# VH-VL binders against Large ribosomal subunit protein uL10m (mRpL10), part 168

Target 1, 224 residues: Large ribosomal subunit protein uL10m (mRpL10), of Drosophila melanogaster (Fruit fly) (q9vpl3)
Amino acid sequence: RGKINIQRPKAPHYERARVVAVTQPKYPELPKAKSCFKTRAERTQQQQENPYNEIIAREVRNWLDHSRLVAFFHLSSITADDIFRVRVQLHKQNLHLKSYGSKIIEQAVKNTRYEAIVPLFHSNHCIVFSPDPEKTAALLRIVRRVPQMVLLGGIVEETMLSRNQLVAYAQMPGLHAVQAQLVQTLSQAPGHLIQQLQAHQNSFVQVLDVHAKNQMNEETPKST

## First folded at step 10 (VH-VL)

Design gc36 (from gc3 with light chain V53D; framework fv_anetumab)
Fold by ESMFold2-Fast, scan of step 10:
Structure gc36 (fold): chain C 224 residues (1-224), chain A 119 residues (1-119), chain B 111 residues (1-111)
Amino acid sequence: as target 1 above (224 residues)
Amino acid sequence: QVELVQSGAEVKKPGESLKISCKGSGYSFTEYWIGWVRQAPGKGLEWMGIIDPSDSYTRYSPSFQGQVTISADKSISTAYLQWSSLKASDTAMYYCARQWDYSFPLDYWGQGTLVTVSS
Amino acid sequence: DIALTQPASVSGSPGQSITISCTGTSSDVGSFNYVSWYQQHPGKAPKLMIYDDSKRPSGVSNRFSGSKSGNTASLTISGLQAEDEADYYCSSYDSSSTWVVFGGGTKLTVL
């Protein structure tokens, strides 16, 4: 067909221009402001008690009860395809990435030892669960490549850890294994089990805190 | 003890290439990333980019993408910052510093390498 | 580009307390615990003074404290000493850009 002179722009055919227009995405019309917002009725529905919320909250409690590793992340804007790839990488390591609404998390942890985590979920978030705490190093290695996922903290062997403490834990797997072995040995003795477990938990957190601080600023005179 | 030791000061002419180094010691070099920070004379700090020494994965700020190359050699615990063609505007103090990743603080800093580019 | 706003200078007398502000946006200073503070003496490399908004590395004097309210972080130095005279920089990870941003720096003069 003939050449189109761009210096003298004019649509060649009305029918052709129409076909091009309907096959191309219409950017101004694609996002619908009203469709992006919930109606008053939909918001009321979301806020009122939903039987599905209790079922999901029970699922969250089940994950918390049966996972020896739980890690919390802030989640910035990320494509569905990118998060899916991360989920697949994590699943290969028996790490299970889950996203739940903040109200469901609050409902799940209310009146439990984990209630303190609720403020972490006021912004966009996700959680990774695993029955294997030795997978912490693998978890952090994978998430380091996802700038949209930022570590907030976690729970290891029912002990809440800050993000610095969780990084420290990942760097000393032998120490944790020794602690777990010691606790098991002591649990075979009669009596005072709760006192032994509490003492070890406090010592573990203290060791991780010291290690984290040492890793960050081990010798101040060398900081030039 | 954790130390980052940078190469000595450089005086170059515009158009010349340059590669400066940052050697880490006292920790497992591949466990932490190395960030680079620029400070022009009398100016503030600017984050340039970061490298994972374990596989040389890099990320740059937009201001420095295409202007410099960050690399590392994990066998000698050394990170590098390189220019193919220096400009007078590249005159600055350049710092390397350890970061666990993008969102963590720069916890240990090298002493800095002064790069002066003048005709 | 300087993403975070700090006053250019601040001054105080020995023994006084001073506060340096650092204002950003909801994606950097206002997001989680991303704020750190660095002290730089003339001719020397910066030193990490505060991380995660309010925590001190080992070896940093407890005269230095960090806090945050909304999109503004603050570094407070109590019991000012002559050795505190330096430039102070705030910094934050920016979750929208996914890189580190710095403040313009504040020159502290102890007179």
Scores: ipSAE 0.550, ipTM 0.779, lowest interface PAE 1.9, mean pLDDT 80

Design gc37 (from gc3 with light chain V53E; framework fv_anetumab)
Fold by ESMFold2-Fast, scan of step 10:
Structure gc37 (fold): chain C 224 residues (1-224), chain A 119 residues (1-119), chain B 111 residues (1-111)
Amino acid sequence: as target 1 above (224 residues)
Amino acid sequence: QVELVQSGAEVKKPGESLKISCKGSGYSFTEYWIGWVRQAPGKGLEWMGIIDPSDSYTRYSPSFQGQVTISADKSISTAYLQWSSLKASDTAMYYCARQWDYSFPLDYWGQGTLVTVSS
Amino acid sequence: DIALTQPASVSGSPGQSITISCTGTSSDVGSFNYVSWYQQHPGKAPKLMIYDESKRPSGVSNRFSGSKSGNTASLTISGLQAEDEADYYCSSYDSSSTWVVFGGGTKLTVL
């Protein structure tokens, strides 16, 4: 630079800047630069949003990890007063109604066994959490009368249940009675069933599935 | 086995009152709700409303709100559909059906009660 | 949303497959996997054939199947038999109105 004008260093910098400015609009780089600018602005918002979303996703995971009963609902338009009354009724039964965005739910359950619930949250939704699975009957009794809340399914003792299975579960004996029934069944046919007992969650699901099928099926086994 | 049995056919004149019944058996009557469905002659199915027999909580579709009353007597496992003043346009087949709540299917149906309203 | 849209009639030959469509909105068919299908023979009460989009009650032939894509649910009957001749109704809960809606019904004729 000093080779041509050592007394006026400003001129080369000005001419260089002007050349860059003149060529920029005529090259695909201008459309890409404009797209990149929008992408950068969106990326800045996304970066700013991502830490917040991760914090809320951790909250959701904490609720899932510490709740033995989780129920999923579609939620249509409902007044603040109506949903408040529902929350009060649920809270009296140690049932906690929460609403989270679908992307936060997806982020919370991604790479977990609960990832299958993500399609349930493509529309407006809410979730009810409780540490007590014995509250399933109380939950369904309360929500049954809220036409804006439609039961989609749930998780009981880490087992995903359809809405029909959740209803059947609510009509079953308490958890201790179910455990006793499983032990009794195993004692009657120990050989084959003992191997399957190794997967307690799967065995419990099978018991619930059989009960749900019996509730839905009209099959009459042969008698006499 | 789950069964819903409805009362027999009725022939009435306009302005008369009527109450038809639907008796459930083979299940815990208060655990399920009873929905009512209307079918006008040669027409399709219309959902009228639903009742929770445990406390007689009711909900109606807008077309039937104020036109009919749904009630139940859980002591005899029976739901009712009634009119205070019948119109000729009330002529239809009326079905009761078991339903867990609004969003669940009508899984077991009564045989139907034909109501004919004519002068 | 008072009623779901079904074709008025459909026909098929014995042994063939037929499909009946049921078109609603995002607030009913589009919102849930809970479409039901009912079969009604002349002079008889409706019978539940499909619930929760694709599930069959005990005693319903596996020739009956249900599916859904977007706002349209479909009932497919394979291996058509004479006894399949009936009226078919779809139904869904409508989250917008908060009541049950039915389709207009489809008369199936087995030729």
Scores: ipSAE 0.693, ipTM 0.856, lowest interface PAE 1.4, mean pLDDT 79

Design gc38 (from gc3 with light chain V53K; framework fv_anetumab)
Fold by ESMFold2-Fast, scan of step 10:
Structure gc38 (fold): chain C 224 residues (1-224), chain A 119 residues (1-119), chain B 111 residues (1-111)
Amino acid sequence: as target 1 above (224 residues)
Amino acid sequence: QVELVQSGAEVKKPGESLKISCKGSGYSFTEYWIGWVRQAPGKGLEWMGIIDPSDSYTRYSPSFQGQVTISADKSISTAYLQWSSLKASDTAMYYCARQWDYSFPLDYWGQGTLVTVSS
Amino acid sequence: DIALTQPASVSGSPGQSITISCTGTSSDVGSFNYVSWYQQHPGKAPKLMIYDKSKRPSGVSNRFSGSKSGNTASLTISGLQAEDEADYYCSSYDSSSTWVVFGGGTKLTVL
């Protein structure tokens, strides 16, 4: 670093200022960055037309393909400090909060089994990825305290689940115990459980359909 | 079966303190949150706030922030709604109800506690 | 305050169908399939009749159904019975307040 004030080294450091500095490298200081890379403004201007979207879309597909837990959330107005706190809590549990533009999501899931999720992303949204489906309970405990994040649904072990099904899944014991409970329930009242699962799946599809209809029928909001 | 049982009706004078209760049974009390809803005489339903009994995390609507205190004792599966100083305008029916979080419906309701504040 | 708009009253005869509307904004009813309907008889606590737009809790008659179009949710009661006479409240999550909000309520009279 540079010179330290030896005579009076009592600069107070607030945790908030430190956190912001670590999470937001606002100024590129590397000399090579000026020669080899576009400025932030130039990158933003090219976003509509450039292959950058294809690179990020591939990143999204890789996250979807390699995550056994994917959760979708609506995101209301939230401060940078608050979302950073949530991201840190999630990261400690191997849960990765990501936000992508709607056109990037559409490009990523086009011609895949995930194409049905596109309508969820026509308003403010975020996605949480994890390779570990047993982290669903930890995920919901963390997000439950964030009123700006609303659970819409998710994908667990390649299966689409409604928000109610994800909550139920989080309340179950580990994988083998969940399978044992399912078998036990089916032995007692097989038709009833199947009906409940079908109803929940239909609700998730309805969420996607209604969200798409609302986005198509509403005036594009000019104000936040 | 899931049941929420509230304390009995109260008649108070302005300036008095009051604490009413809501006891849950038939489910894991710390697994769900408890919301409080107010209904003034002849009026509709107003959401007041919510508590997580597992660690007493609370959140209030702006209209009730500083007006009431929500608390819980998980050892006896009971949530509370408290006023330090009642006003005549606090006259209402107060309901507790089970809620997963602030975005979920209120699925099971207590029978209600009528609070009457008059001189 | 009342966040969602409902008609103050609605009436029907036994055996008929009636519909109660609930109109919000894009921050609540328009954005989410998380509309709930509650039935309240005089002197009694509200009872959840419909949740997540159109789902019924265990024990709720299939005569009750929910739907939504744009910013307006609807509760339909088919085959009206005398015991359906009650106040009905709609509710939705609202992204601007970040909690559930209620409609003003509709008094159903079965004539």
Scores: ipSAE 0.658, ipTM 0.846, lowest interface PAE 1.5, mean pLDDT 79

Design gc39 (from gc3 with light chain V53T; framework fv_anetumab)
Fold by ESMFold2-Fast, scan of step 10:
Parts: sequence; C-alpha cells; structure tokens
Structure gc39 (fold): chain C 224 residues (1-224), chain A 119 residues (1-119), chain B 111 residues (1-111)
Amino acid sequence: as target 1 above (224 residues)
Amino acid sequence: QVELVQSGAEVKKPGESLKISCKGSGYSFTEYWIGWVRQAPGKGLEWMGIIDPSDSYTRYSPSFQGQVTISADKSISTAYLQWSSLKASDTAMYYCARQWDYSFPLDYWGQGTLVTVSS
Amino acid sequence: DIALTQPASVSGSPGQSITISCTGTSSDVGSFNYVSWYQQHPGKAPKLMIYDTSKRPSGVSNRFSGSKSGNTASLTISGLQAEDEADYYCSSYDSSSTWVVFGGGTKLTVL
C-alpha cells in the first residue's frame, strides 16, 4: 500500500539532497579516541588535496583580473572584532579584504604575470582588491591605523609597485597628473621606469627569501 | 627642502612641567606622521611614540604611555612633546623625526632638544 | 621596547671594509625587508643611511650597503674614511609588539 510507480521530475533531486544531508559532516561534542574522523589539523592538512582548491584559485584569478588595485599585506595576530571593523571601513571605500591559503595563491598565479608574488604569501597575509585605483589613498589612510597590517607592495593598473611607490602613487594629485608624470619619467630616462619595475619584482621576491640577493650589473633581475 | 626644527635646550627641576616643539617645513605637514625618539646620556635610541597631525591621532610605546603627551597644531606645522611633572630620569636628548607610519623609516630628523632635570 | 642585538664596537683602518650585524627575531628583522640604519656623529642628530634593508637615500655614499639573511641584517661600509667614525643604529618594525625597535648601537672607530 502506498507503492505508486508515479514520480515527479523533482523526486531525483529531493532524494539526492536527502542523501547529501545524511552524509554531511557531523561534529559531535563527545570525544572519540578511535574515530576515523580527522582532527581539525588533519582536515586542514588534507585541504591541500581538496578538489575545490582549483575553484578557489579561479576566484583569486578573477579578483586579480578584474581589480585595478591590489595591495598585499603581512597580517599579524588580530581579533575577529578588529578585523571586522577594518573590513567594514574598507568596504565603504569599495575595498575588499580577502585572505587565501598560500597553496591556493600559488595555484592561482602559476603561469601568469603575477607568479612573482608567490614568496609574499609564505607567511600570514591578506590582500585588498578594488576596481578603483584612485582608492589607494583611502586604503593607505585606513591601514596606517591597523598596526597588525604591514604593507608589502601592490599592483596598480597591472604594474607591480613597492610599498614606497604605492605611497607615492597615493600622493599623486590625479589621473591627468599621473599620466604626465609617467610621460616625464619616460622622457628624462626611459630606463628609470624599467629599473623601478625590476626593483619592485626584486622587492616582492626578497620579502620572504632566505637571504637578500647580491646587486649585480645585470639589467634583468637575477631571480623574480 | 624638508626640515624639522626643534625648540632650544631646557633646564628644569623635578616636578615642573615642560612642552618642547618640532616645526616641519618644506613638505605637506599633515601628509606625514611625526615620531619622537629619546636618547638618554651615553645611551641608545628609544622610540617613544608617533602622531598624525591631520587629526592628532597618537600612539605610544608601552614604556612612555602615561609618561608624556604628544600633540600637534597643523595650522602652524608644529608637533609637541609634553610632561606634566618632570623626573630626573627624564634627562635626555629628544628628537622628532618624520615617518609615514610605524613600519617606515624615520627619514628626516630634527636637531634635537636637550632636556636636563636636576635638583 | 625590544632592542635588536648589535656589537658594541667595531674598528677598521682607512680604506678597509667593515660589517656591522643586527640580530633580531622572526617578528622583526626576520619578517620584513624594512630594516633601517642610522649614523650618529657625536653631538648630532641621527641620519638615515639605509632603508628597506638595502636602499640608500639620495646623498648617501654608495660605500654604504645593506643586506639581510634570516634574522640578521648587516650594514657594510667599504673604503672606510675618517668621517665614517660614528655610532650606527639598526631599526625595524616588530610585528609582535607593533612598535619600532632599535638596536643597542655600534661605535665605529676609524684608525
């Protein structure tokens, strides 16, 4: 009784959802000494083989591709309440604070022009993204008041900048003036812009390198 | 030309109040912060604290919190270091210097103000 | 404030090269390429000689160079001259205390 061979198109989805719900991770409060359930640390370790890593890496690449301002920070220990306040202040300026694991960042930037940033992320870090490069001044004003966040460098209009150059960029009077300064730099010494870009790449790599690279008379950096 | 000019040497007795000054010129005063550094006679440099002149936001090192007050008047491009009650142990050279924030170098320094506190 | 470790004294003759070390921890010198070096002549204010570990401000001789390996930063002065005789201080931001820290200072004697 009650056995009807009539099914709706929705039945397969409902049955699937029920099976998924039953297999959802269960977090019992009672400790189990001989469980196949992995500890928090073991689950974190297994995340390196998580099939979703590539999905998150694609999200990071999308942020990099659609942001005209990207700033990199070392992040020291900070309370959830304090970081929430910073996120709120940044969000009001269309600045988006994100944190991703180092392996995800590495996967995201592998074989891209951004590969040089990988060494920055071997320690605790966070990234701020924005589609608006004119928000650099607002970003730096906010993070100057957050000692747990130390500016390492960034990318503005696809150009890698050191922390000193990001500060200088923030102090530029406006878009037309910025364009005029770039033209002036190219006119006075074409090599100056190239040297600045190469210095930025060297600075990014050196942040977490075992030792500083020796200065060479090479136009091309010894390593990125 | 960036320059920081500090007030002249002071000789005081314990318990007296004192306010010394640091005037910036040759740059936009509110764009950079002013840090204060102490050097006791024959000793090394100690960072005391920093002020943002744009809104008088201050931060102090733990050793100097409650011992001194840092302030600024952006209308005259001047930062101040103040004591309500001097102690003999406050005898030192005091420097002001420009820095972007805590993680940046102290790039331009005042000439120093010698404070001597004796009975 | 947490002080960085420097040798109290170093000496050299004119024309020689000397190196001054500055040892910190993983939260200061080890964390960042933001070590600064300051030169102080007797009775004068300190002068910034090196910033961001290895960069020179305009007007500083190329005889002064900076480097870092792990938790130790180094200031190297080549072609020593009499006017190099001074006290040298290293400095770094410490991410654990969130304050600027200075080394104890090194007295350089020339000749």
Scores: ipSAE 0.694, ipTM 0.863, lowest interface PAE 1.5, mean pLDDT 79

Design gc41 (from gc3 with light chain V53Y; framework fv_anetumab)
Fold by ESMFold2-Fast, scan of step 10:
Structure gc41 (fold): chain C 224 residues (1-224), chain A 119 residues (1-119), chain B 111 residues (1-111)
Amino acid sequence: as target 1 above (224 residues)
Amino acid sequence: QVELVQSGAEVKKPGESLKISCKGSGYSFTEYWIGWVRQAPGKGLEWMGIIDPSDSYTRYSPSFQGQVTISADKSISTAYLQWSSLKASDTAMYYCARQWDYSFPLDYWGQGTLVTVSS
Amino acid sequence: DIALTQPASVSGSPGQSITISCTGTSSDVGSFNYVSWYQQHPGKAPKLMIYDYSKRPSGVSNRFSGSKSGNTASLTISGLQAEDEADYYCSSYDSSSTWVVFGGGTKLTVL
């Protein structure tokens, strides 16, 4: 299997298997966290030789275009069991965790309003998609318990939000129209909103700020 | 105003149990986590662990796993740090601070609780 | 243990600009824009001065600014004043531990 590259020893004869299972330790790679990814060499070779990167990029664009909630995360090394558990919890809330290579993300968002997100994917990453922005609170509650996932920012109702603005949005339940108006207010308002919401805005907004100077159709709020 | 108020200084002997508190006010207590930070006399800051007061989910730094217990009572907006058996090496200032999750800064701090453990 | 490297001390005169460095690795400062700076006066709790490497909370003087390049974050204090004399700690999320780690602290002396 492409994503499972840890080899296990072949099953021996029944009696020998019983002895081996009791006395022999598992393969050295099994006690350590499993990567959900192929080896770096296999991944690099596959990406360089695969002419279908554009097909996968089109899939990413389709997810972006049809999702009213998109959240971006850094993803540290995590076991296959742990990420599967997270995917199951998210799926129950109609939240879809996807992992794509940085090259595919660049191809997907090039010449789109989402091009500003590219720098977020220079390290290990994953994305959560949903058609339902009211699930933002459920999303953040689930991922807070996954210390290997670090919120970087998101897109809600086609509006790019820093991680601090996305947290603020999650604390404001309600109808989509009201939430969209609050998002605009959070992007533009000084000081009278909760200071803590403004106290974590940097990384995503700075990326957007650089992009907005070259592409005038996107707002890039600044905290200072 | 967001405020965290900690219990008063404690003087204990090795082997004794201790439970110190951190009460939050001025915000929704269950919306934010509480982190605990230790500062040994004349030394720097050391992150101990964190609790989600909404369901008492905890996570500890390996150095403090099994050494202390973090708990919370959301009905009274209070988090706790507890030792079953104190050691002289536990002598330190202990701070609680508000933190949204593992990657966010500690934005509001309690005044600290000095714990002195000596025979 | 100390995870991030800071100078033990730094000094300056009133009105001068000083800079405190905080050096980590690719698993913390080098990978994330989530560096915080805390000010601690003797006998008092730390206070958040900078978050997300360069942003100030409300109520923090604009004389305090932050920057980051590669594996090093820096706190700069301009127009140095006597009340700036304190210990300064940096912190960053660390992808290896998956929590925040602190620097060893820097004692700022104003003379």
Scores: ipSAE 0.680, ipTM 0.849, lowest interface PAE 1.5, mean pLDDT 80

Design gc42 (from gc3 with light chain S54D; framework fv_anetumab)
Fold by ESMFold2-Fast, scan of step 10:
Structure gc42 (fold): chain C 224 residues (1-224), chain A 119 residues (1-119), chain B 111 residues (1-111)
Amino acid sequence: as target 1 above (224 residues)
Amino acid sequence: QVELVQSGAEVKKPGESLKISCKGSGYSFTEYWIGWVRQAPGKGLEWMGIIDPSDSYTRYSPSFQGQVTISADKSISTAYLQWSSLKASDTAMYYCARQWDYSFPLDYWGQGTLVTVSS
Amino acid sequence: DIALTQPASVSGSPGQSITISCTGTSSDVGSFNYVSWYQQHPGKAPKLMIYDVDKRPSGVSNRFSGSKSGNTASLTISGLQAEDEADYYCSSYDSSSTWVVFGGGTKLTVL
């Protein structure tokens, strides 16, 4: 079974143009420009063009572009005192807890590779930013103690990860540990070295394969 | 690979104390939390609480707060569920299961410990 | 206690497909894609069959699938086999209580 993909719709021929014209939904257009009579879509567009929102959206984009670790959380009812304590604990690890309105997030990520995160922000939410992806383990250790914060996913080294992938990433040994393991392996007998390198590569391929499969499931297809 | 092995069945009288165990193997015990789930005879599953074995942080469902104590000994990869004074209503199957945190599934389960409390 | 609503029983014949529903609220099933399904054979411990609504652990047959629409999650078992006869429990994190809640369980009978 083959599939024919229409990348660019051809202009309709006379007969098809008539069919399209008859079946096209016709919406009445009343060009009265009074602000109080704007449609919901027009009002939403006007709100998103607020200069203050543009400034904050630019701030969000700056955080996204310059952070190598970004984690997204649902935030349940929590006292100001409790969230402040969490924020302080995170800050000690160079982890920056921020909260932004959903419209600001949508505006910030629109037309970027991160547009897929928008559905995560229809409810109460917060985001943690860090320039250091090695802090993922510290982040998850801290947030595990905050039942009001539910991990939704994140971005590590500009790659979008599900919550399960982010947990797996946190459990991987750091670069220094991996380098130490490689040095020990290289110091062993040639037979053992070959077997260990093959096993190690199979483990890496397995992790990457799982990541790629999950990544495909989490990507939002873009309309043309 | 991952396995949770629980202690054997117990038959006790009301007022007696009891401590049952759950030993983990095949993974780093302190990287995951251990949850406890109760199943009364012929009834469904009830989440009781959870422990982080790395520092013995615990959290309980309100129904079980003050009724039981959850503890762990990370040196022997074992979690415990304890009663100071058993009641007939504590008769149930008790399961331990591995869980990353509050919002994650219970991915590997122990075989269960049947606790019977009768005179 | 029981926070999620499941039918008490469901039945089917070998080779058929059956679906078990799990209905919660906006604070649990409706808010998160973190619904799990457990299979429990008589006298045995529960086994995780589905997590995060539609994902299968290694070793679970692809005859088991999950889905979610609004506040209702569903477990579908296709190509029903005698060994599928068991109790099935759904579970979700509940943001209101901030702990895990279970459904009442569904007894699947294969005849």
Scores: ipSAE 0.674, ipTM 0.845, lowest interface PAE 1.7, mean pLDDT 79

Design gc43 (from gc3 with light chain S54N; framework fv_anetumab)
Fold by ESMFold2-Fast, scan of step 10:
Structure gc43 (fold): chain C 224 residues (1-224), chain A 119 residues (1-119), chain B 111 residues (1-111)
Amino acid sequence: as target 1 above (224 residues)
Amino acid sequence: QVELVQSGAEVKKPGESLKISCKGSGYSFTEYWIGWVRQAPGKGLEWMGIIDPSDSYTRYSPSFQGQVTISADKSISTAYLQWSSLKASDTAMYYCARQWDYSFPLDYWGQGTLVTVSS
Amino acid sequence: DIALTQPASVSGSPGQSITISCTGTSSDVGSFNYVSWYQQHPGKAPKLMIYDVNKRPSGVSNRFSGSKSGNTASLTISGLQAEDEADYYCSSYDSSSTWVVFGGGTKLTVL
C-alpha cells in the first residue's frame, strides 16, 4: 500500500491525501488479540471494508454514471512506455483509460444494473471511459493496434453490448441521437440487425450469460 | 458474399524471390485485417502475421519476422506475402484469412497457395 | 509450437456423437471465452465452424456444438456423417503471445 506525503501538499494530491487521511482507520482499531488466528476469509472481509476502497469505488461509480461510453478490455503484460502512448492517443479523443482492482469494481457495481460485468475482471483488465459515445469508432481504431488489449465488451448509453455488438455499433456512424436509437434496436432485436452486418458476431448478453452460468455452477452447485 | 481469392501454385528454386496475392471481395476491404497462416506438408496451422489494409500496418510472429514481408494495396483490395530469398523449408501451403484484430477468429479463408521450393 | 493440446485422432460411426478436446492454460483457453474451431477437408482451406466457445457462423450445421470447462474446450459433433471426416483445429487468443494460437489438430475418421 502507498503512503501519502502530507509534507508536500500542493495541488490535487494534497486534497486527496487529506480525504484519505481523514477516512483512514485510526484509534480505536479492532483488538489484535485474535488477529494472528484470523482466517484468510476474515482478512479478505476486513480489506473489503477499507474506507480507501470505498473512495475508489465511488470514483468508479462516478465514471460509470457520467460516461455514455464504457469499454472493457483484458490487458496483457505491457511496458509503461507503451501503455503511456496508448493513454495519450486515447486522451486526445476524450477517452480515459483507467485500471482498477477486481474487488473495487465488484464493490462499485454491487446492487447496480452493471453487476453483470464482474465476471469480465477475473484476470488483468482495464476500462476506457468517455462522455461521448460517438468516439466508439475512434476507440476501436486505436486499441486494435495494441495487441495486449483485448476487447471484452462495453456499455453504450447504459446498454450492455458484447464485443461483437460494439464492433457493429462502431460501423454504424451517425448523429448522437441516431446512435442512441441504434443501440436500443441492437439490444432489443440483435438477431435481425447483427445478421445484416456479420453473422459470426455474438451478443454481449449471451457472452455474459454463459460466463455467469459457469461461475454460478462452479461456486454454488456444491454445498461445503 | 465474402470471398478471398489467392494466386496460383508456385514452384521455385532456393534463393529465388516470390510474391503471392490474396484478393478480397464482398465486403469493405479496409474494415478488416488480413492474416497469413502457414501449413507445412502434413503439419498443422501456424499464424505468420497480419496487415491492416487501410494504412499497411503489419505485425509478425517472431518465427516469421524478417523472413517474409506482408503488404497490401487497398485500391485493388489485395494483400501480399513476399519472400526475398526462398529456402526449401518454405515449402508449404499458405492461407490468407480475414480477421478483425489479434483476438478475433479468422472467419473467411482463401483457398490457399501451394509453394514448393526444390532444386 | 505446443500451444494447445488436442488428441491426434478420434473415430466414430455414422449417426454417433464424438467429442474433440482442446486443452490450454490460464493464459489462453482458461482466461478467454474466445475459442474457435476450424474444419479442414483434405486439400481444402480451413472453415470456421465454431467461434466464442459455442457460437456457430451462418451455414454451419447445428450438429456442431462447443463448450468449455476450465482450461479445456470441447467440440462435439452429433449425428456423424461421412462428410464430417476431416482435420479439426482449435484456436484461442493467448495473452503470452498476444495473438491467436492453434491446437495441433485432430484427425476425425468416420468408420
Scores: ipSAE 0.694, ipTM 0.851, lowest interface PAE 1.4, mean pLDDT 80

